# Designs tried in a protein design chat: miniprotein binders against q96jn8r1131to1294. Part 185

Target 1, 164 residues: q96jn8r1131to1294
Amino acid sequence: TLEFLENHGKNILLSNGNRTATRVASYNQGIVVINQPLVPQLLVQVRIDFLNRQWTSSLVLGVITCAPERLNFPASACALKRAAWLLRGRGVFHNGLKICEKFGPNLDTCPEGTILGLRLDSSGGLHLHVNGVDQGVAVPDVPQPCHALVDLYGQCEQVTIVNP
Below, E stands for the ipSAE of ESMFold2; O stands for the ipSAE of OpenDDE; V2 stands for 0.75 times the mean of E and O plus 0.25 times the DockQ between their complexes.

## First folded at step 15 (miniprotein)

Design f47 (at its last look DockQ between E and O 0.97; V2 from the best seeds 0.00; counts 0 for: pae E 2.1 > 1.5)
Fold by ESMFold2, look of step 15:
Structure f47 (fold): chain B 164 residues (1-164), chain A 83 residues (1-83)
Amino acid sequence: as target 1 above (164 residues)
Amino acid sequence: SKEEELFKRAEEIAKKALKLLEEGDYWRAAYLYLLAAELALEAGNPELAFEYARKAIELAKKSGNEYLLKWAEDLLEKIKEEL
């Protein structure tokens, strides 16, 4: 069963059998990682449960290839400069470098109830799903194994892992 | 050896880049050529790295991706220092 790892950002509280992550303070320190590595065709889905519109930016999604169980997480996922591929706003980032300006929906405007999915195809392409609809390959050739990551940043105060 | 493994990985990525190019996906092909160029340079093959970086520049320009173009141009200058 997919769960969030116990190793997470400082401001995260896990609940619901570690399937729900809540940011309980500030606007950052909210990184969580899914406990199983992605394998081809495994779809990891999270639902946006609670948003605080007082902030302007929202959650970041992505993957890391570093072993997550003992990793010291930075305050935000955007500070990950090694072995990271991130979706933020509409942009795609690799190790802090923007590599695509516009992909998929703007994550900063996704409402509560949106279900966001990540999967890795057999050639290493990272796919975003939005409410069940495949948005295509965000970035090709992501190394395996990798782990899905959510940064409950800014607006995003709670997400829950949901089944496909 | 480490260099042989890096070279093999660079070739694998370049093959994927060529496939994307044939499908008309210029920015993703450019991105993969940049990864391949970095690996080829690390493998001690600056001539191959140069070839991949020049391809990446061409494709970044065609796609209008200014972020990849800047990266590719910087990498090409770095590679030239080792030719």
Scores: ipSAE 0.512, ipTM 0.813, lowest interface PAE 2.1, mean pLDDT 91
Fold by OpenDDE base, look of step 15:
Structure f47 (fold): chain B 164 residues (1-164), chain A 83 residues (1-83)
Amino acid sequence: as target 1 above (164 residues)
Amino acid sequence: SKEEELFKRAEEIAKKALKLLEEGDYWRAAYLYLLAAELALEAGNPELAFEYARKAIELAKKSGNEYLLKWAEDLLEKIKEEL
């Protein structure tokens, strides 16, 4: 069963069998990691449940290859400088550095109800899915094992893991 | 050995880069060549790293990706120090 790990950002409250993450304070400290590592053809999806429009930016989605159970989470995913591949807005980032300016839809403007997914293909490519539609390869090679990461940042205050 | 493993991984990534290049996917190919270059350098093969980095620069330019270009140029300078 897919769940968020108990090791999470300081402002996160888990519920619904650890399948729902809610950021209950401020705009940051909202990183969560899914327990099971990504394997080829496993589609991991989260639904944006609630957006607080008093903020500007929104959630960050990606993967990490370090051990998530012992990770000391920074205030935001953008501060991860190693073993991290992230999608923010329309950008793709590796270890905190932008590697692509325009990829897929703008995550900052996804409305409530949007279902975002991550999937590794057989070659190690990381795919983004939006509402069940494969948006293509965001990162062509990601080491395994890796874990899906969601940063409930800015507007994004709640997400829930959903089944495909 | 560790160096041998790094070298093999670099070659594997470079092969993937070539496939993407054949498909016309320049920025992803450039990214992979950058990774291959870093691995080759770590493996103690600055000559191979240099080759991969140069390819990354070329493809970064073709893709118009200034971020990968900057990365490639910075890496190239580092590689030159090891030659």
Scores: ipSAE 0.740, ipTM 0.883, lowest interface PAE 0.7, mean pLDDT 95
ESMFold2 (binder alone), look of step 15: mean pLDDT 89; pTM 0.892

Design f48 (at its last look DockQ between E and O 0.90; V2 from the best seeds 0.00; counts 0 for: pae E 1.9 > 1.5)
Fold by ESMFold2, look of step 15:
Structure f48 (fold): chain B 164 residues (1-164), chain A 83 residues (1-83)
Amino acid sequence: as target 1 above (164 residues)
Amino acid sequence: SKEEELFKRAEELAKKALKLLEEGDYWRAAYLYLMAAELALEAGNPELAFEYARKAIELAKKSGNEYLLKFAEDLLEKIKEEL
């Protein structure tokens, strides 16, 4: 089954059979990674469970192609400068470089209860899903294997893996 | 070898980029040409990397994606150092 890996940001507490991640301190150190690599038939979905609107920015969603079990995660996903593709706000980033300013909905305004999904298509394109609806190709090709990543940043204090 | 795999991957990305270009998706095509350029440079083929980076610049301009344009221009200057 899909679970968050035990290797995660230092402010994360895993619960619910490692399907729920909670950031229990500060605004960062909240990176979690899904245990199985993405494949075209696999839709990885997380629900936003708890937001603290005292912060301006919210979660970051994306993928990494490095094997995640031994990585030392930075304080925030935006500091990943290699092998990373990230969605933040409406922007799409690769290794710290913004490659698209406006893609899909604004993640900073998604309310509690929003279900966000990631999958690869058969050509290696990375798709964002919002509440079950495909938002299209965020990144036209991501190398495999890759793993879904969530950074419980700022507003976002808890997410749970949910089945499609 | 590693270089052969990088070159093959660069060609695959360039082919995907051409398909996207034919569909009118200029910024995603520019992105793939840019990735192909990086791979070609890593494979030790700066002439091919130059070709891909020039194409990425043209398509980034056409798409109005100033972020990709800056990336492509910076990469092109880096590639010129190895020609």
Scores: ipSAE 0.550, ipTM 0.814, lowest interface PAE 1.9, mean pLDDT 91
Fold by OpenDDE base, look of step 15:
Structure f48 (fold): chain B 164 residues (1-164), chain A 83 residues (1-83)
Amino acid sequence: as target 1 above (164 residues)
Amino acid sequence: SKEEELFKRAEELAKKALKLLEEGDYWRAAYLYLMAAELALEAGNPELAFEYARKAIELAKKSGNEYLLKFAEDLLEKIKEEL
């Protein structure tokens, strides 16, 4: 069963069998990691449950290849400088450095109810899915094992893991 | 050995980059060559790293991706110090 790990950002409260993450304070400290590593053709999806419009930015999606159970999470995913591939806005980032400026839809403007997915293909490419539609390869190669990461940042205050 | 593993991984990435290049996907190919260059350098093969970095630069330019271009150029300078 897919769940968020107990090791998470300090402003996160887990519920619903650890399938729902809620950021209960401030605008940051909201990183969560899904327990099972991504394997080829496994689609991991989260639904944006609640957005707080007083903020501007929104959630960050991505993967990490370090051991998530022992990770000391920074205030935001953008501060991860090692073993991290992230999607923020329309940008793709590797270890905090932008490698692509315009990819897929703008994550900062996804409305509540949007279902965002991550999937590795057979070649190790990381795909973004939006409402079940494959948006293409965000990162052409990601080392395995890797874990899906969600940063409940800014507007995004709650997400839930959903089945495909 | 660790170096052998790094070397093999670098070659794998380069092969994947070539496939993407054949499909006309320049920025993703550039990224893979960039990663391959880093691995080759870590593997103790600055000559190969140099080759991959140059390819990354070329493809970054073709893609118009200034971010990858900058990173590749920075890496190239680092590689030159090891030659």
Scores: ipSAE 0.804, ipTM 0.911, lowest interface PAE 0.6, mean pLDDT 95
ESMFold2 (binder alone), look of step 15: mean pLDDT 90; pTM 0.897

Design f49 (at its last look DockQ between E and O 0.85; V2 from the best seeds 0.00; counts 0 for: pae E 3.6 > 1.5)
Fold by ESMFold2, look of step 15:
Structure f49 (fold): chain B 164 residues (1-164), chain A 83 residues (1-83)
Amino acid sequence: as target 1 above (164 residues)
Amino acid sequence: SKEEELFKRAEELAKKALKLLEEGDYWRAAYLYLMAAEEALEAGNPELAFEYARKAIELAKKSGNEELLKWAEDLLEKIKEEL
């Protein structure tokens, strides 16, 4: 039942019952949000389907605590300056500030087929999973409700929601 | 009330920060003290916000995280306006 919300970046085309998001133009305007908030023990996973290595940077993962259904998305997730926690490259960011220099893999080098997951633990900590392996706590506390976000930025042209 | 909720949230964040500090996780503890300070300030308790921000500065320095330190110092100056 997990799907991408109909409210998304302008360059996104949803398909496969809204479980696949494709960026169909440019390098940005590719923000998508999962249609239900994270709850403890819910693992939201996306598979990287297509990459264009022409670009240097790749997808951004994260969460927002603003209600996403009517939100006006910026051109890229890194412009979110309020109520946002993002994983980009190897960094962890909160509202545009880098709070951790190196966490998990470098998202800019993840190949096609990589499965990336987000979940909350029972303490409100945000975890990253990579190909089924828990990378640990990226952010020690995120307020609930929060909503999983993917920015199909740069290299990343398509992702699909997959079951754990 | 909204202020009571913010105050309770600030205290919960500070408790989590103390646990992380006991584990030696200085940057995550500093981060949570900063969040607690912001919540306390929004709750109308600038004295509590001040104490949390001072703790965040101490721990950010200990962790070597310069962006957290700058954030904590800027927040402390903002809090002083409300003391």
Scores: ipSAE 0.304, ipTM 0.710, lowest interface PAE 3.6, mean pLDDT 91
Fold by OpenDDE base, look of step 15:
Structure f49 (fold): chain B 164 residues (1-164), chain A 83 residues (1-83)
Amino acid sequence: as target 1 above (164 residues)
Amino acid sequence: SKEEELFKRAEELAKKALKLLEEGDYWRAAYLYLMAAEEALEAGNPELAFEYARKAIELAKKSGNEELLKWAEDLLEKIKEEL
C-alpha cells in the first residue's frame, strides 16, 4: 500500500497508517516522500485536506531519484539541487532551475479537497493529474526509479494519500 | 558497459527531443537535449555532447526560457573543456 516514509521533514506528523501528513509547526520543514517508487501507469494521488490562509505559497509536488530513506531533507523542496523535479505554482523545476514558466493550474491556489496526482507514462514522461484529469506532461523524461514527493509548504498543512 | 548505456540513453533522449521539436514544443525539446548532452558527456563523447548542447541553446532561445538557456550555455562551456 502507498504510505509516506518515516523519513520526513521535522515539522511533519504522520497519521492514518502513514497515509496522512500534517505540518504541525511553522510554514516549512514539511517534506514527505511516498514509499513506493513510481512505475509506468501507476497513479499516485494526494488530497489537500487543510489550508492555512495566513500563508501565501502552497504545496510543492514532484519526484526525486535519490534514495529517500537516507535523504536529509532541507527546509523546503526548492532547496533540492540534485535529482529533483518539482511543480511549484505554475512552474516546473529541475534541480532548482525553472524549465517551464507556465504549466497546468497554479498549485498555490488549489482549494481544499483538490486531488493532485502524478503518473509516469510508458516513455518516462511525468504527468500531473488534477481531480482525476490529466493535465499533460510536466516533465518529458524522468529517470527511474523515482519517488513522489510532497512539500507541505506555506498554506498547505495537511494532505492524504488517496486511491484512484 | 556503463558508457555504452549512457550513450544509448543520450541517443534516446535526443530522439524524443526531435519528436517534440517537430510538434513545436521548444522547452521540452530543449530540456531533453540538455539531458542528452549531459549523458553523452558522461559517456565520454564530448563531441556528441557539444552537438546536443548547441541544439539545446537554440531551442532554449526559442522557448524564451532564460534559465534553460543559462544551463545550456554553462554546459557548453564545460563540454568545451573536454574537447
Scores: ipSAE 0.822, ipTM 0.918, lowest interface PAE 0.6, mean pLDDT 95
ESMFold2 (binder alone), look of step 15: mean pLDDT 89; pTM 0.880

Design f50 (at its last look DockQ between E and O 0.88; V2 from the best seeds 0.00; counts 0 for: pae E 5.2 > 1.5)
Fold by ESMFold2, look of step 15:
Structure f50 (fold): chain B 164 residues (1-164), chain A 83 residues (1-83)
Amino acid sequence: as target 1 above (164 residues)
Amino acid sequence: SKEEELFKRAEELAKKALKMLDEGDYWRAAYLYLLAAELALEAGNPELAFEYARKAIELAKKSGNEYLLKWAEDLLEKIKEEL
């Protein structure tokens, strides 16, 4: 079963059998990681449950290739300078630097109820899904093993894993 | 051996890079060539790594992707030291 790891950002409270993450303070310190690495055939999905629209920026979604169980997380995912591929706003980032200007929707505008998914294809490409629709290959190859990551940043205050 | 596995993986990435290039996807092709170059160097084949890094530089320039270009240039200099 897919759950968020107990090792997470300091402002996160896990609930619902560790399938729901809530940021309970501030605007950052909200990184959570899915407990199983991505493998072909596995689609990891989260639903945006609650947004606070006073902020301009929203969640970050992506993967890390370092083992997450004992990692010390920074205040925000964009400060990850190694082993990270992130979808932020309209861009794709690798190790803190933008490698693609526009891919998929602008995450800063996704409403409550949006279901965001990540999977690897058979050749190691990272795909984004939005409300069940494959957006194509964000990153054409990601080293394995890698884990899905969500940063409940700014607007985003709660997400829930919706895969079995 | 581990070296044979790395070499085979590097060739697979380069093949995928060629497919992306045929489709006009320069930054993804450059990215894949960079991964292939790193694997070829790890496999003890710096000449192949050099060829892949040079292709990555060319394609990073075509895509206008400064991050990939810097990565490819730094890697090429590292490879030259091992030739």
Scores: ipSAE 0.179, ipTM 0.625, lowest interface PAE 5.2, mean pLDDT 89
Fold by OpenDDE base, look of step 15:
Structure f50 (fold): chain B 164 residues (1-164), chain A 83 residues (1-83)
Amino acid sequence: as target 1 above (164 residues)
Amino acid sequence: SKEEELFKRAEELAKKALKMLDEGDYWRAAYLYLLAAELALEAGNPELAFEYARKAIELAKKSGNEYLLKWAEDLLEKIKEEL
């Protein structure tokens, strides 16, 4: 069963059998990691449940290859400087640095109810899914094992893991 | 052996880079060549690493990506130390 790990950002409250993450304070400290590592053809999806338009920017999606259960999470995913591949806005980031300016939809403007997914293909490429539609390869090669990461940042205050 | 596995993986990444190149996807191709170069170097083949790194530099420039370019240039300098 897919769940968020108990090791998470300071402002996160888990519920619904650890399938729902809610950021209960401020705009940051909202990183969560899914327990099971990504394997080829496993689609991991989260639904944006609630957006607080008081803030700017929104959630960050990606993967990490370090041990998530022992990770000391920074205030934001952008501060991860190693073993991290992230999608923010329309950009793709590796270890905190942008490696692509424009990819897929703008995550900062996804409305509530949007279902975002991550999937590794057989060659190690990381795909983004939006509402069940494959948007293509965000990162052409990611080391395994890796874990899906969600940063409930800015507007994004709640997400829930959903089954495909 | 470990070196043989690294070498094979490097070649696979390079082949994948070529596919990306055929699609006009320069930054993805550059990224893959960078990974291939690092693996080739770790496999004890600095000559091959050098070739991949040079390709990465070329494609990074075409993509206009400064991060990939810096990565490639730094890696190239490291490779030169092993030649």
Scores: ipSAE 0.761, ipTM 0.892, lowest interface PAE 0.6, mean pLDDT 95
ESMFold2 (binder alone), look of step 15: mean pLDDT 90; pTM 0.903

Design f51 (at its last look DockQ between E and O 0.76; V2 from the best seeds 0.00; counts 0 for: pae E 2.0 > 1.5)
Fold by ESMFold2, look of step 15:
Structure f51 (fold): chain B 164 residues (1-164), chain A 83 residues (1-83)
Amino acid sequence: as target 1 above (164 residues)
Amino acid sequence: SKEEELFKRAEELAKKALKLLEEGDYWRAAYLYLLAAELALEAGNPELAFEYARKAIELAEESGNEYLLKWAEDLLEKIKEEL
């Protein structure tokens, strides 16, 4: 079963059988990781439950290839400078470097109820899904094993893992 | 060896990049050539890294991707120090 890993950002409270993550303080320290590595055909989906519009930016999605169980997470995903591929706003980032200006929707404007998904295709391409619709390959050739990551940043205060 | 594995991986990425190029996906092809260039340089083959980085520059320019172009130019300067 898919759950958020017990090792997470220090402002996160896990609930609902570790399928719901809530950022309970500040605007950062909200990194959570899915407990199973992505494999071809596995679709990891989260629903945006609560947003606080007082913040400008919102959640970040992505993957990391480091084993996450004992990793020391930084305050925000944007500080991940190794083995990381992130979707932020409309941009795609690798190890802190923006590599694409516009892909998929602007995550900073996704409303509550939006379901965001990540899956790895057989060639190592990372796909974003939005409300069940495949947005295509964000990043080709992500190495395995990798784990899906969500950073409950800024506006995003709660997400829940949902099944396809 | 570790260098042999890095070289093999660089060639795999370059092959995937060529496939993307044939499909007209210039910026993702440029991205894979950049990864291949970095691996070739780490494998101790700066001549191959130079070839991959030059291709990445061409494709980043064609796609209008200023971010990959900046990365490719910085990498090319780094590679030149080892030629």
Scores: ipSAE 0.553, ipTM 0.830, lowest interface PAE 2.0, mean pLDDT 92
Fold by OpenDDE base, look of step 15:
Parts: sequence; structure tokens; C-alpha cells
Structure f51 (fold): chain B 164 residues (1-164), chain A 83 residues (1-83)
Amino acid sequence: as target 1 above (164 residues)
Amino acid sequence: SKEEELFKRAEELAKKALKLLEEGDYWRAAYLYLLAAELALEAGNPELAFEYARKAIELAEESGNEYLLKWAEDLLEKIKEEL
């Protein structure tokens, strides 16, 4: 069963059998990691449940290859300087540095109800899914094992893991 | 051996990069060449690492990606220390 790990950002409250993450304070400290590592053809999806429009930016989605159970989470995913591949806005980031300016839809403008997914293909490519539609390869190769990461940042105050 | 595995993986990444290049995907190709270069260096083959890194620089410049370019340049400096 897919769940968020108990090791999470300081402002996160888990519920619904650890399948729902809610950021209950401020705009940051909202990183969560999914317990099971990504394997080829496993589609991991989260639904944006609630957006607080007093903020500007929104959630960050990606993967990490370090051990998530022992990770000391920074205030935001953007501060991860190693073993991190992230999607923010329309950009793709590796270890805090942008490696692509424009990819897929703008995550900062995804409305409530949007279902975002991550999937590894057989070659290690990381795919983004939006509402069940494969948007293509965001990162052509990521190390395995890796874990899906969601940063409930800015507007994004609640997400829930959903089944495909 | 570990070095042999690293070497083979580097070659696989380079081949994949070439395919992406043929499709006009410069930044993804550059990214893969950078990974290939790092693996080649770790495998004890600085000459091959140098080749991949140079290719990454070329593609990073074509894509106009300053971060990939910086990554490649930093890696080249490291490679040169091993040559």
C-alpha cells in the first residue's frame, strides 16, 4: 500500500492512513515522501485536494535517491542539493539546478482535483502524468531505487495518494 | 567488476544520448552525456570521460542551458586532474 512516510516536513499532518498530507502552517516545511520506491511501470499518483490562493507558487513533484527515512528535510525541496530530481512550475531541476526551462504543464497553475503522477519506464526515464495522460519523459535517466517526493509548497495545502 | 559495470552503463547512456540528439533533444542528450562522463571517470577511464564531457558542453551550448554548461565545465576540470 502506498503511503507517505512518517518522516516528513515540520508543517505536515498526515491522515487517512497516511495517504493524505496537509500542510497546516505557513507556506513551506511541507515535504512528504512516498514509502515504496518507484519501479518500472508503477504509476504513483497524488491528487491536489486544496489550494490556498493567498500564496503564489505551488507544489513541487519529483524523486530522491537518498534514504528517505533518515532524511533531514529542508524547508523546501528546492534546497535539496543532492540526489534530487524535481518538477517545479514548468522547470526540471537536478540537485537544485534547472536542467530544463519548459516541460509539461505549469504545476503552479494546476487546479484542485488535478491528479499528478510519476512513473519510471523500462529505461529509467521519469514520466509525468497529468490526469492520467502521459506528458512524456521529464528526466531521461534517474538512479534506482528512488522515491517519489511531494513538496506541499505555497498554494498547495493538501494532497492525497490515489490509485490509478 | 564494478568498473566494468560502470563502463557499460556509461556506454548505454551515451547511446541513448545519441538517439535523443537525433530527435533534436539537446538538453536531455547533454544530461545523459554528463552522467556518462561521470560514470566513465568513476570507472577509471578519464579519456572517455573527457570525450563525453566535451560532447555535453557542445550540446549544452546548443540548448543555451547555463546550468548544464556549468556542470560540464566543472566536470571537465575534475577530469583533467585525472589525465
Scores: ipSAE 0.737, ipTM 0.880, lowest interface PAE 0.6, mean pLDDT 95
ESMFold2 (binder alone), look of step 15: mean pLDDT 88; pTM 0.871

## First folded at step 16 (miniprotein)

Design c01 (at its last look DockQ between E and O 0.86; V2 from the best seeds 0.85)
Fold by ESMFold2, look of step 17:
Structure c01 (fold): chain B 164 residues (1-164), chain A 83 residues (1-83)
Amino acid sequence: as target 1 above (164 residues)
Amino acid sequence: SKEEDLFKEAEEFAKLALEMLERGDYMYAAEYYLLAAEEALEAGNPELAFKYARKAIEYAKKNGNEEFLKEAKELLKKIKKEL
């Protein structure tokens, strides 16, 4: 089954059979990675369980194309300067730098209960789903293999993997 | 060259830091200034790296994240050796 890897940010506590990740301190050190690489038929979905609105920005979603099991994660996904494609706010980022100003809804405003999904299409395009609705291709040609990544940053203190 | 690419990336990270600062997001502002400092130092511009590292420390103090602040101060010490 889909689970968060045991290799994760320092402030993460895994629970619920490693399907729930909670950031238990600070605003960062909250990177988690899904244990299986994305394949075209796989939709990875997480539900936002708990938000703390004292911070300005919220979670980051994306993919990493290097092997995640023994990777030393930076404090925040924004510091992933290699092998990373990320969605933050309305922006799309490649290796830490913005490549698209506006894609899909603003992730910083998604309320608790929002279900966010990532999948690859047959051409390697990365799709974002929001509450079951495909937002289109965020990144047209992601190298494979890649793993879905969530950074429980700022507002976002808990997410749970859910089935499609 | 890789130095020119690193310098350009440092400028882009500094631009991102300013965008975050305009939103009042001192967490991201500090992190992006630290990235800008790291890239500037690797590009062989320790004077620019010093400027960015001091900004990273300034905003890190607003965030209450002692581990990040320690990291930023360690980078500043490294930069000073190259001035």
Scores: ipSAE 0.834, ipTM 0.919, lowest interface PAE 0.7, mean pLDDT 93
Fold by OpenDDE base, look of step 18:
Structure c01 (fold): chain B 164 residues (1-164), chain A 83 residues (1-83)
Amino acid sequence: as target 1 above (164 residues)
Amino acid sequence: SKEEDLFKEAEEFAKLALEMLERGDYMYAAEYYLLAAEEALEAGNPELAFKYARKAIEYAKKNGNEEFLKEAKELLKKIKKEL
C-alpha cells in the first residue's frame, strides 16, 4: 500500500497507517515522500486535508530520483538542489531552479479537499492530476525510479494519500 | 568552472528571493537568501555570502521562524570566518 516513509521532515507527524501527514509546527520542515516509486501505471494522489490561513503559500508536489530512505530533508523542498522536480504555485522547478513559470492550476490556491495526483506516462512524462483531471505533462523525461514528494509548506498542514 | 556555476546558482536563488519579496513572502525570501548565501560561500565568495546571509536573517526575523533564524545566524558565523 502507499504510505509516507518514516524518513520525513522534522515537523511532520504521520498517522492513519502513515497515509496522513500533518505538519505540527511552524510553516516548514514538512517534506514527506511516498514509499512506492512511481511507475507508469501508478497514479499517486494526496488530498489536502487542512489549510492554515495564517501562513502564505501552500504545498509543493514533485518527485525525487535519489534514495528517499537516506535523504536528509532540508527545511523546504525549494532547497532540494539535486534529483528533484517540483511543482509549486504555477511554477515548475528542477533542482531548485525555476524551469517553467506557468503550468496548470496554482497549487497555492487549491482549497481543502483538492485531490492532487502524480503519474508517469510511458515516455517518462510526469503528469499532474487535479481532482481527477489530467493537467498534462509537467516534466518530461523524468528519470526512474523516482518517488513522489509532498512538501507540506505554508498553509498546507495536512494531507492524506487517497486511492484513485 | 564549478565555482562559476555555484556563483550563478547563488544569483539565481537571490533572484528567486526577490520574486518572493515582490509578493510579500518573507518565508521563501528568507529561505532563498539562505540558499544563495550557502552557494556563494561554496563558490568562494564570502563577501557575497555575507550579503545574502544578512538578508536571510532579516527576513527570518520578519517571518518569525526562530529555528530558521538560528540556522541563518550559524551560517553567518561560518561566513565571517572566511572574511
Scores: ipSAE 0.888, ipTM 0.942, lowest interface PAE 0.5, mean pLDDT 96
Fold by ESMFold2-Fast, scan of step 16:
Structure c01 (fold): chain B 164 residues (1-164), chain A 83 residues (1-83)
Amino acid sequence: as target 1 above (164 residues)
Amino acid sequence: SKEEDLFKEAEEFAKLALEMLERGDYMYAAEYYLLAAEEALEAGNPELAFKYARKAIEYAKKNGNEEFLKEAKELLKKIKKEL
């Protein structure tokens, strides 16, 4: 069963059997990680439950290739300087630095109710799914094992893991 | 060298901070300036680290995050010891 790990950013509260993550303060310290490695063909999905338009930027998602259970998370995913591939706004980032200018829709503008998914294809390509629609390969040949990560940054204050 | 790599990372984080400022995103601008300051300090350039830490504090004040502001001020104190 997919759940968020108990190791998470300090502003996160988990509920609903660790399937809902809520950021209860500020705009950062909101990183959560899925409890199982993202293996090929596994589609991990989260729904955006609550947006606070006080903030400019929104949810970031992607993968890390380090063990997450005891990782000391930084304030935001952009500060992960090792073993991280992230989708933020329109960009793709590796270890905090931009590697692709424009991929998929702008994640900063996704409304409440949007379902965002991550999946590895058989060649190790990381795919983003938006409301069931495959956006294509954001990152080719992701090292394995890797773990799906969501940063409840800025506007995005709550997400819930959704089964297909 | 590792020092040269850290210096380049500091410059790239500063460029990302400017990109965020162009979008009016003071939250990420502050975050990236703090990262630039950390890398500059580790690269052995406290003068550059001081410049970036001051910018991180400036933009953190605009976004109202007291915890981040405290963190940025603590880094600034470490940088001042190296000056």
Scores: ipSAE 0.439, ipTM 0.732, lowest interface PAE 2.2, mean pLDDT 89
ESMFold2 (binder alone), look of step 17: mean pLDDT 87; pTM 0.867
OpenDDE base, look of step 17: ipSAE 0.885; ipTM 0.941
ESMFold2, look of step 18: ipSAE 0.795; ipTM 0.901
ESMFold2 (binder alone), look of step 18: mean pLDDT 87; pTM 0.862

Design c02
Fold by ESMFold2-Fast, scan of step 16:
Structure c02 (fold): chain B 164 residues (1-164), chain A 83 residues (1-83)
Amino acid sequence: as target 1 above (164 residues)
Amino acid sequence: SEEEDLFKEAEEFAKLALEMLERGDYMYAAEYYLLAAEEALEAGNPELAFKYARKAIELAKKSGNEEFLKEAKELLKKIKKEL
């Protein structure tokens, strides 16, 4: 069963059997990681439950290739010092730097109820799924093992893992 | 070459900080300025690092994030020792 790891950003509260993550303070310190490696064909999905419109940017999702169980998370995913590939807004980022300007829908404008998914294909390509629709390959040849990450940043204050 | 690579990455992070400011996202702007400052310091340019760290601190004060502010101020102390 997919759950969020007990190791998470300090502003996170886990509930619903560690399947719901809530950011209870500020706009950052909201990184959560799925408890199993993202292996090829595994689809990990989260639903946006609550948005706080006082902030401009919203959630970030992606993968990291370091072991997350005892990692000291930075305030936001863009400051990860290890290998990380992130989807934020319409951009794709590697270790904080933008590698693609426009991919998929703008994550800063996805409404409550949106279901976002991450999946590796058989060639190691990272796919984004939005409300069940595969957006294509955001990142080719992701190193393995890797772990799915969600940063409840800015507007996004709550997400829940949902089954495919 | 290593110093040249770090300087170029500092410029890229500073550019991302400006993009975040244009969007009104002062939180990401502060974090990118801090990353730019760290890289500038490692590249041996403490004056540039000081400039970016100051921008990060100013933006962080608006967010009320005491942990980030403390981290940014500690980097500023390291930078000042190299000035």
Scores: ipSAE 0.123, ipTM 0.469, lowest interface PAE 4.5, mean pLDDT 84

